VHH binders against UPF0145 protein MJ1413. Designs and how they scored, part 2

Target 1, 103 residues: UPF0145 protein MJ1413, of Methanocaldococcus jannaschii (q58808)
Amino acid sequence: MGGMITTTTPYIEGKKIIKYLGFVHGVASVYVTVKYYEDVKDAYERALRESEDTALIRMVDNAKKLGANAIIGINSNYAMVGEKGDMIMVGIYGTAVVVEEDG

## First folded at step 4 (VHH; framework vhh_brivekimig_d4)

Design s22 (from v2 with T101W V102G)
Fold by ESMFold2-Fast, scan of step 4:
Structure s22 (fold): chain B 103 residues (1-103), chain A 122 residues (1-122)
Amino acid sequence: as target 1 above (103 residues)
Amino acid sequence: EVQLVESGGGVVQPGGSLRLSCAASGFTFSDYAMSWVRQAPGKGPEWVSYISGSGGDTLYADSVKGRFTISRDNSKNTLYLQMNSLRPEDTALYYCAKGYWGRYSSGTYVSSSQGTLVTVSS
């Protein structure tokens, strides 16, 4: 399973960037709900994991549509939004590129 | 510790339907997003579908949108893929995965099982 390289670095060791395809992003938001079997802390951690996973998949899908095999310079923003701070929003973004093995 | 076991594959004619299952154990199933991934003969793995831990969000590859439906039963620790209007190009070994498709993604885990084979032929 290795369809897409994702990294926060501006380059990939052992790889050569042969094409820059542009900006890609993914955004997700999840309401925090506390289930009967968990504490408030656990509920927030679960919501954050769900938001992160969804945001990442959306960014990777956008990069794949451009023909990318890697995303570099990845950064993420986290926010708690809504009147009660009860929604977790995650934005993940980076640059879609095509890389090849170094000679 | 983490174990994923796929089932439900088989031989079906074009236009037919199949329902795949994935039994999960060794982790808190409801805490994790799950994916279906397939690998056709002679091709690399292809991500098929995603479902959030709560089941509230789903995503599909363009090749399967409108034909496949991902779902989960957190009380049974089971992931499902309902496959309708099957085409010969859907022929592949199907795997379930913890998290999403991606080389370095957090929480990503490829199935440790043999997968379940789906063959669409006439």
Scores: ipSAE 0.005, ipTM 0.326, lowest interface PAE 10.8, mean pLDDT 82

Design u01 (from v2 with S30D)
Fold by ESMFold2-Fast, scan of step 4:
Structure u01 (fold): chain B 103 residues (1-103), chain A 122 residues (1-122)
Amino acid sequence: as target 1 above (103 residues)
Amino acid sequence: EVQLVESGGGVVQPGGSLRLSCAASGFTFDDYAMSWVRQAPGKGPEWVSYISGSGGDTLYADSVKGRFTISRDNSKNTLYLQMNSLRPEDTALYYCAKGYTVRYSSGTYVSSSQGTLVTVSS
């Protein structure tokens, strides 16, 4: 499986797509908790980053299970859920593909 | 500059245990998720485990679930990996990484750190 190429672009320069494996995504949610040493803004930024990292990991793992070596067209959606907006939810998605050197 | 120093590797028999440590500096440690990555002799690198900045969320590769435990001590800027029920296939050089993103070139983990060697052999 090697390394997974991840990109927001619809193609990878110098590579050719030899197989389309389909849609992949990762979803994560993190409750916002404010630490004694941080401002509310910092707490939300930390929660967003944690949710992003977890969603990315899950998407990459799903692509690996399909036999992909790259994910193209990556995009992300963000939501604050709950009456207080105290949960950050992130969905990251893309297209799992197999790429080779463009000869 | 981000600096990560791994330690705790060694030689153990199958079924044994080891605890790896990663000392971090050059960034605000508790603001970042951390990962463990390994590279076995003659093989490409493999992501092993992840922990969020707060320590509230953890993830594991299927090959290590139930055997390895990732943890962190933000007051010491240190990441840990407790490895139990070790198998010969766990033999690898282990690296810690900031976040999930690990860059590879020509099948080799791109790191400025030395890593720590774990050998599981009878």
Scores: ipSAE 0.000, ipTM 0.241, lowest interface PAE 13.5, mean pLDDT 82

Design u02 (from v2 with S30E)
Fold by ESMFold2-Fast, scan of step 4:
Structure u02 (fold): chain B 103 residues (1-103), chain A 122 residues (1-122)
Amino acid sequence: as target 1 above (103 residues)
Amino acid sequence: EVQLVESGGGVVQPGGSLRLSCAASGFTFEDYAMSWVRQAPGKGPEWVSYISGSGGDTLYADSVKGRFTISRDNSKNTLYLQMNSLRPEDTALYYCAKGYTVRYSSGTYVSSSQGTLVTVSS
């Protein structure tokens, strides 16, 4: 599954950045629902994972639309929102780039 | 051991429809997001669609948006892909993946599934 390269680093070892396409972002939010057979901790971890997954895919989708084959400098922010702290929000962002083998 | 078994592929004419299924076992299905991925002849894998563990959030590749619908039945541990208005460019081996495929692009994705072949032609 050799898709989009995603990294928190400002470069990719063995690759040369040939074009900077700009800022890309993905945001998602998930309500926490606790199932009768799980701990509250597990429910929150599941919701965080779902929100993170969705935010990451949205960012990758946005980068693909710009013609990128990699995203560098990725960072993420997490927040618990809602009146009861019952929604997890994740924002993931980075810089969309085009990379080639470093010859 | 994660086991994923795809089915529902076949030969269909342009404009036709197919419904793919993925039977999952070996993990708590409802706790994991699932994806559909395809690989066209002679090309690398392409992510097609995503659904959260609860089914409350879905995402689609631009090439299939508006034509494909991803869904899941957590009581049956089964993932679905409803494919409408099929085009020749949709011809590919389709397989399901645990989680989102962008995290598995580094070659850490392991599946014993062989996928299900979809051919769109006259």
Scores: ipSAE 0.000, ipTM 0.254, lowest interface PAE 12.8, mean pLDDT 81

Design u03 (from v2 with A33R)
Fold by ESMFold2-Fast, scan of step 4:
Structure u03 (fold): chain B 103 residues (1-103), chain A 122 residues (1-122)
Amino acid sequence: as target 1 above (103 residues)
Amino acid sequence: EVQLVESGGGVVQPGGSLRLSCAASGFTFSDYRMSWVRQAPGKGPEWVSYISGSGGDTLYADSVKGRFTISRDNSKNTLYLQMNSLRPEDTALYYCAKGYTVRYSSGTYVSSSQGTLVTVSS
């Protein structure tokens, strides 16, 4: 038995969907700060990576609370927000489902 | 307005210990990663340690790993740096910073805070 399957596809090959649990999402935001040894570009990329990871974890946790073992149709949106564009915000969403082996 | 006030510095013998504190105000402390940065006389700023907003993740510069411990108390809006096994080369002005980074101009850390001075005498 594996853990949570996450995919952008609308189905999982070799699995059948036995229950649709509904919409799930995760949102995270991180202020961009530049380390003294890195460039501004590197700082933004690091903040984006951290925001993505946190948003994904939050979405997975929400799906687990519904009893899901997979999330399908995952999509993500990104924004630079704040008065100076100094916050990276990431929203990730998908459909929580229960899957089992197909035949 | 964001304010950071460092304290706890002093003079200590090699091998001694000190605990630095940083009192934060003007922002939601638990939402931000925090760091400690130091600047030794005649040198540029050196990042020392980082802690995530929740306190679950920490990172240390190789020069202090195993000797220093960063921690935070979000209920008190306070950041700490426990410094053990201090060496003469740890002598520096220590600053706390909101986020992972420092602001500097011409290679020097620039902030509105005064920092806290740590002197390790040999």
Scores: ipSAE 0.000, ipTM 0.098, lowest interface PAE 15.0, mean pLDDT 80

Design u04 (from v2 with A33H)
Fold by ESMFold2-Fast, scan of step 4:
Structure u04 (fold): chain B 103 residues (1-103), chain A 122 residues (1-122)
Amino acid sequence: as target 1 above (103 residues)
Amino acid sequence: EVQLVESGGGVVQPGGSLRLSCAASGFTFSDYHMSWVRQAPGKGPEWVSYISGSGGDTLYADSVKGRFTISRDNSKNTLYLQMNSLRPEDTALYYCAKGYTVRYSSGTYVSSSQGTLVTVSS
């Protein structure tokens, strides 16, 4: 199911929360690989974007399985792990809810 | 622990100005590009502005170009957004984001901070 609303806020303006479905999370990790046309910080930022996108998709998929149409109170954690910090790990967490559909 | 703390929001009249700040900690601030993102009531998140780690490159959304100015002070680990000629449609929660431009495949945005509220009303 598409159209998932995701927000760090504890509510969605103009939409009533009908039901709380509970905690959801997504976790992802990506090894940093530096391409010949980029510097090291660009490679880390690309790995961060890839990790975040994967973690978000996994969290949204988990929320959809619960029947949610929104995730509120989202928070994220970022870590560089492995030898020399060569892997980016991202955890994204929130509360899956059902909010009123557009009338 | 990566922390971003936004401040400087408030209630202002149309045509007014506000300066937002974002205090960063838990990472080497100068190594990362930074962005401002906003979420208006009842709408999805909108990317507002970007600044490179050095401060040498800036980008703006068309809706704010010419009115907003992004800047940073790497010695203070602080990001700024100077907002001039504010309009009612600028009313939103404003978030500071580490790195990247904030485009995901699902068209959503994630931030670990609470943001700072800007209300432009007559």
Scores: ipSAE 0.000, ipTM 0.084, lowest interface PAE 16.7, mean pLDDT 79

Design u05 (from v2 with A33S)
Fold by ESMFold2-Fast, scan of step 4:
Structure u05 (fold): chain B 103 residues (1-103), chain A 122 residues (1-122)
Amino acid sequence: as target 1 above (103 residues)
Amino acid sequence: EVQLVESGGGVVQPGGSLRLSCAASGFTFSDYSMSWVRQAPGKGPEWVSYISGSGGDTLYADSVKGRFTISRDNSKNTLYLQMNSLRPEDTALYYCAKGYTVRYSSGTYVSSSQGTLVTVSS
């Protein structure tokens, strides 16, 4: 049904938290491959974007499975791994909650 | 300019199958993750499925897992959703979306496309 509210803030103005469902996270890793039409920095930026999107949607999916309609306190970590630093790894985490209108 | 055109919707009986297509233009298709999102009558948007730019990673909503398969053909700039074992609750307008759809704090999916209607009814 509706969308998931995602925020780095510890609360949502105008909403009250009626249930805490716990810690949620999403992790993703993407190999950096340079295509013929791009330079190396563009390839890394594309890999970062793909890794971020995948990590974020995995976290959202995990929150939905718990019955959440919002994730608060979101934070992210980024790493470059592999023997050449050729894999972008992203971890995103937060607290899954149920919120409703305040007042 | 990014353009997405959905097709393949129609009317089917419960237990039937449909394959949706999304033709993409205006960007390098293989460089972006893609999603399918649906909106049932009188309800908000529901994310259905996700596929990474390479096609190596896929994810599904619990309501469709095991029944739907997302895929892409980067040589044709086309995204697909194979829908099997369709149920009345799958009735909705289906949209495809370019990556970043979940980044906005409202959690809503915004698409400039018209979508394709799927009706599951006997």
Scores: ipSAE 0.072, ipTM 0.493, lowest interface PAE 6.0, mean pLDDT 83

Design u06 (from v2 with A33G)
Fold by ESMFold2-Fast, scan of step 4:
Structure u06 (fold): chain B 103 residues (1-103), chain A 122 residues (1-122)
Amino acid sequence: as target 1 above (103 residues)
Amino acid sequence: EVQLVESGGGVVQPGGSLRLSCAASGFTFSDYGMSWVRQAPGKGPEWVSYISGSGGDTLYADSVKGRFTISRDNSKNTLYLQMNSLRPEDTALYYCAKGYTVRYSSGTYVSSSQGTLVTVSS
């Protein structure tokens, strides 16, 4: 993504924050389907990975539209919905910023 | 372990088309979403497109929506990118990647991936 830096930290070592662009997030959901060759644990982990990938992509895309080159303070929330918890929802959020080399 | 080999790049004129391929090995291909990432000369990496493990869901960068199509053949462990209506701005080294990976300013995928060069010029 054009060199977009993503971190859970509130700063980036060696970088100076020159502009705060605001809150960004990405939300995704994936249905859990268990393949005949895998157990339920593996199926849920696969669905979680796909939901995380999609949520991250959406958050980064939103930050890019604001003119950001980094996202700091990233955190995530997870939920399972449906009668069996058969859909995994992931929300990932952070603060879009513009950073440059420090010094 | 994870090995990704891109191919299909070349030189085309504006408005032309190319189809990129990525041969994957060392992991259960159908269990992972896959991405295409590009790096233009002198620029950092830019994510281009993503496809879920089943192929049922796709996402695209705004710069390529309507022009590029991502697809996969899980029986062949191969990822594809059909590139239509190519523009000079699409000139870049193209990489495939397991999942969606972001890291610092470089974002270079750490695999056996060498990328495939696409040059759009008249």
Scores: ipSAE 0.187, ipTM 0.604, lowest interface PAE 4.5, mean pLDDT 84

Design u07 (from v2 with S54R)
Fold by ESMFold2-Fast, scan of step 4:
Structure u07 (fold): chain B 103 residues (1-103), chain A 122 residues (1-122)
Amino acid sequence: as target 1 above (103 residues)
Amino acid sequence: EVQLVESGGGVVQPGGSLRLSCAASGFTFSDYAMSWVRQAPGKGPEWVSYISGRGGDTLYADSVKGRFTISRDNSKNTLYLQMNSLRPEDTALYYCAKGYTVRYSSGTYVSSSQGTLVTVSS
């Protein structure tokens, strides 16, 4: 089972790009909740991790729908949004491709 | 240590329903996203569903979208999978997993837990 290869690099060393399938992205947002045992900083870092995971899953799902087995050139951006700055939003994007398998 | 214990599997007829549970211990449950993964007889593992730590975001494999619902109760450290309109092709050993595994995929997903068996037979 070949998994989805995800990389910030513009190519995957040792694997030829067979086909370019185009731009893919994923966007997610998570509300920040502070637990009694944690600092505000820790709560925001946890919310960022959750939002990142969700955005990545959504991007990978979109790439799979195109028939991709890899995403290259991945980049991500973060923002704190909402009236109280209490939501973390993450956008992740890249290029869906088909790369040759190792055999 | 992280411990995950699945339950709720069984034998049902096509069109039936089951609710799976996963009891988590050894970590702060609400701080982590959770997933369900299944492995059908003779097949590799298939990711089924994902839920964020707060429960605000959920994602589903296309094969189960509209039929399965993932949820969690952070006060009980428990993850759930409500399975409706079950089909013979849903027959599999079901595992819960801490986090999202796409970032760490090495071609084969292996759970350290025993899983819970779901058999859909006519």
Scores: ipSAE 0.000, ipTM 0.208, lowest interface PAE 13.4, mean pLDDT 81

Design u08 (from v2 with S52T)
Fold by ESMFold2-Fast, scan of step 4:
Structure u08 (fold): chain B 103 residues (1-103), chain A 122 residues (1-122)
Amino acid sequence: as target 1 above (103 residues)
Amino acid sequence: EVQLVESGGGVVQPGGSLRLSCAASGFTFSDYAMSWVRQAPGKGPEWVSYITGSGGDTLYADSVKGRFTISRDNSKNTLYLQMNSLRPEDTALYYCAKGYTVRYSSGTYVSSSQGTLVTVSS
């Protein structure tokens, strides 16, 4: 019926929460690989973007499996992990809900 | 200027196959993850598949898992979507996107390109 609404806010203005489906999250990790044409910081930024995108997709997929059409209260945590601090880990989480027009 | 040009759509019967292509220019293609997004007539956008910049990891929507395969050729700046076992509900305009377009505010899938139309009809 439409796309998944994702927001850091605890409610969506103009929408009414009709069902709370519970906690959802997505976790991803990406090893940093520096390409010959980029700076080290560019490589880390690219790895962060890929990890973030992957975590967000996984969270949205988990919410869809619960029957949600929105995720509210989204927050994210970032970490550099691995023996050399060479892996970017991202966790994104929120509350899966069903919303409809507040009319 | 980031440019994305989709092609390969067409009309097929249920159970058929199509291979979509997305030609990218204006950025270092191998540095960015890519996605396929579709929009059925009268419906909102739906994310379909994602591939990391290296091609080392892929993700799929549950509706297409086992039927669609995303791939890329970084030497040609081209993204692909192999679609098998097509169903009437796969009928949509297909877009490629740089990265993942669903974001924290509205969940909007955004593409500036024209897309490529896939029609599955019996």
Scores: ipSAE 0.005, ipTM 0.337, lowest interface PAE 10.9, mean pLDDT 83

Design u09 (from v2 with S52R)
Fold by ESMFold2-Fast, scan of step 4:
Structure u09 (fold): chain B 103 residues (1-103), chain A 122 residues (1-122)
Amino acid sequence: as target 1 above (103 residues)
Amino acid sequence: EVQLVESGGGVVQPGGSLRLSCAASGFTFSDYAMSWVRQAPGKGPEWVSYIRGSGGDTLYADSVKGRFTISRDNSKNTLYLQMNSLRPEDTALYYCAKGYTVRYSSGTYVSSSQGTLVTVSS
């Protein structure tokens, strides 16, 4: 099958929503490790990017299992967890839908 | 300038193996997760595999899980995809990408790199 359309918008220009499959999400967590050539800010930003990527992949997989070809209204939240605040946890969520050409 | 150069594609029989390489330059390679994405003729892009910057965590599409292995050599700024037990449906142009390339996509993969063609045929 074709690729999954992923968007933060509540609609896709030129597409018609044929079916709403419901809420989908993906969750991931990454421990922050600071490399010798980066500062703490860069390490956290890298951990956030990696957590987001993993969470997004998991959300897309969950949407594919429902038969979706698009996810709309995507948003993400993150939290610093663990006793030292040294783990980034990311949740990404959206609405799985089936879309086709409009007209 | 970020540059990614894929290589290692070719024509192979079903059940065969290929190893793809991606040479990266223009950024701190080890700071970024990397992905492999493929696009078959007439189809949209399909994410294939993902590896974190550290190399510690890998993820795979269900269609390739157990057959493909993603790896990286941060000292050489190179990403790899070992493809085993190849099937006709694996025929596609393969691209490497910084991060998870299908993020917020319109269903079409726009690559600034040439990709490497893998053809599995009898």
Scores: ipSAE 0.011, ipTM 0.451, lowest interface PAE 8.4, mean pLDDT 83

Design u10 (from v2 with G53W)
Fold by ESMFold2-Fast, scan of step 4:
Structure u10 (fold): chain B 103 residues (1-103), chain A 122 residues (1-122)
Amino acid sequence: as target 1 above (103 residues)
Amino acid sequence: EVQLVESGGGVVQPGGSLRLSCAASGFTFSDYAMSWVRQAPGKGPEWVSYISWSGGDTLYADSVKGRFTISRDNSKNTLYLQMNSLRPEDTALYYCAKGYTVRYSSGTYVSSSQGTLVTVSS
């Protein structure tokens, strides 16, 4: 059926919030590995994209478990961690809500 | 095999200076950010300074800002820490480490190198 609406805004234009389900988050970490066909910058950017995507998916899955069809007020935190500083950790969080058409 | 070998530590008077070196081997040095971390007697590890893989960006702990300078020579696979205006509280075993940013300043420290001892005393 329909996908999860995800937004950094505190409301969704054209939608009515009918229920607040609470705080949701997703955390992911990805080791930076440089492939033979990329430079270090590209490897870090790829690791960041992979970590972001995984964290977002995990947050969405957690929101779905609460019965949400949207997440509002999304924010992200980034860290480089690990023995070599070669792991990118991303935390994404927001408020799970139920929305419906406003008009 | 990744190897980091620190050197340049010693005993120095307050107000003196030392230059630490870290010789890196077993990996492409120019591909990695590098940091200096220290562990004072009876204390946990403290992040000291960071330098990006290109040398274009540097960061320092507030306790050493203005006194220490981090630098690197990618052609020699060597990391440096120039330590000026040394104080007794700088006494510690100093380690170089792959990676680490200012985000590690209150976080997890991991070191696989032997370190070099710096003692600041009269």
Scores: ipSAE 0.000, ipTM 0.115, lowest interface PAE 15.5, mean pLDDT 80

Design u11 (from v2 with D57E)
Fold by ESMFold2-Fast, scan of step 4:
Structure u11 (fold): chain B 103 residues (1-103), chain A 122 residues (1-122)
Amino acid sequence: as target 1 above (103 residues)
Amino acid sequence: EVQLVESGGGVVQPGGSLRLSCAASGFTFSDYAMSWVRQAPGKGPEWVSYISGSGGETLYADSVKGRFTISRDNSKNTLYLQMNSLRPEDTALYYCAKGYTVRYSSGTYVSSSQGTLVTVSS
């Protein structure tokens, strides 16, 4: 993530927020596919991790485009969509900021 | 224990039809997506079709789209594959699988069942 700090907290201990750049989010969806070596529960957990990772990467990329070096107040929403919850959707959002880095 | 028993295979002429069945036991059938996978002689496994637990979502390999139809009867714990307009290249052992896919497989066996043989010849 190259120097991008991501946190659920509204501040970063030992750092000062010098700019508020606004709302950022990342959204991802992954169809659940079960591989021969895993149980259905494992497949759902893997799909959730893939969705989370993709959503986080997209949010970080959006924050970088704004010139941010940190995202604070991160929250996430999870949904199973499609009939019988065959697709995992994850939305992650927060506030893009510029903080003073220790170097 | 999970048990899957395929049936309905046979010998059919090109252009013909067959309906495969898979009787499932040992798990709550309606909670699981199901798949059909086939393995032609000398080839690796090929995923054929997928159906969600409710039956509301279905997916097909490009090679069978428009010709095959996957369905299920959750009250009977049974999965089906209706195969129409069969071609010689559809000749394979057909397996049903509890949710399994071969998307990332490199020739890996994806079902513990014996399968049902489908031969399309003139």
Scores: ipSAE 0.000, ipTM 0.100, lowest interface PAE 16.7, mean pLDDT 79

Design u12 (from v2 with G56D D57Y)
Fold by ESMFold2-Fast, scan of step 4:
Structure u12 (fold): chain B 103 residues (1-103), chain A 122 residues (1-122)
Amino acid sequence: as target 1 above (103 residues)
Amino acid sequence: EVQLVESGGGVVQPGGSLRLSCAASGFTFSDYAMSWVRQAPGKGPEWVSYISGSGDYTLYADSVKGRFTISRDNSKNTLYLQMNSLRPEDTALYYCAKGYTVRYSSGTYVSSSQGTLVTVSS
């Protein structure tokens, strides 16, 4: 994760938030394709993992560009999109912050 | 028993189109999802497309998304693959399969036929 502290919690134990940089997010969409060695449910699970990993990496990159060293309050939304439900979209978001040791 | 017969293959130039058919017999066609699978010379099998038993839900391999369209006519027990904007890389023997190939038998197609050959060259 590029040395970035990432957490779903609103704070980091032992750290002090010294700057709030604001909302950050990462969005990814992956077409569901079925390999000959897997069934449809396995293909959906793989597409979900790929979409989630891509969204997370994009969020971390966006936070780094703001000068953050941590992202707090992380949450995620998942959607099936496209007329056939053949694309998985994942949005991951949180608050970019700068933290330092509390003492 | 279960029998699947593919047809519609041929030789076509890059950018051309072909429509493949698969005639199914020996089972209740509308109760089963169907797939198209291809095998290029010297390569392993590659899944191409999937359609649900009702025909309402379809999926495609990344390599064919936007170019190929899978469909079925349950009243005729027939599966179709419309192939547009064909590329040399699409050259392969095409098979239809009942459901997913891996779900019924490890690496074995539920097809009694030899498939239908598609050759894309100039």
Scores: ipSAE 0.000, ipTM 0.073, lowest interface PAE 18.9, mean pLDDT 79

Design u13 (from v2 with L59Y)
Fold by ESMFold2-Fast, scan of step 4:
Structure u13 (fold): chain B 103 residues (1-103), chain A 122 residues (1-122)
Amino acid sequence: as target 1 above (103 residues)
Amino acid sequence: EVQLVESGGGVVQPGGSLRLSCAASGFTFSDYAMSWVRQAPGKGPEWVSYISGSGGDTYYADSVKGRFTISRDNSKNTLYLQMNSLRPEDTALYYCAKGYTVRYSSGTYVSSSQGTLVTVSS
């Protein structure tokens, strides 16, 4: 289901939560590789975006497996790991729910 | 200015195959992950597939997993979607998109590009 609603809020305005399915998360990591045409800052930002995308995809996939159509209360944690701090790790988590129109 | 131009759609029978292309310009293509998104008649947009900037990581919607393959050629600034074992349910306008759109649009995507139409008849 590509129509997953994702939000940091504890509820969705205009929607009714009809079922709580539980905790979901996604984790991802990407090694930072600096290309010759970019600054180190740009390389880290690219790695962060891809780690976020992957973590989000994994969290959404886990919510779909539970039968959810929305994830609420989303939060994210970020870390630099690896011997040189050259890997960006992202964890994203939230609560999988089923929502419908409120009237 | 970011520009994405989809092509390769057409009419095909169930069980057939098509390969879609997306020509990208106006940004450093290899620095961005790319997605395919589709919108069936009378329905909202559905994310189909994702590929990282390097091409090393790919992800698929459950509805297309095992049938579709996303790939890219960074030297040509082109994204591809190989579609096999097509079903009537795959009939949709297909769009390419920069990044993963679910993070912004409640799982929906509205493109300014025209997309490419895939019709799986009978």
Scores: ipSAE 0.037, ipTM 0.515, lowest interface PAE 6.6, mean pLDDT 84

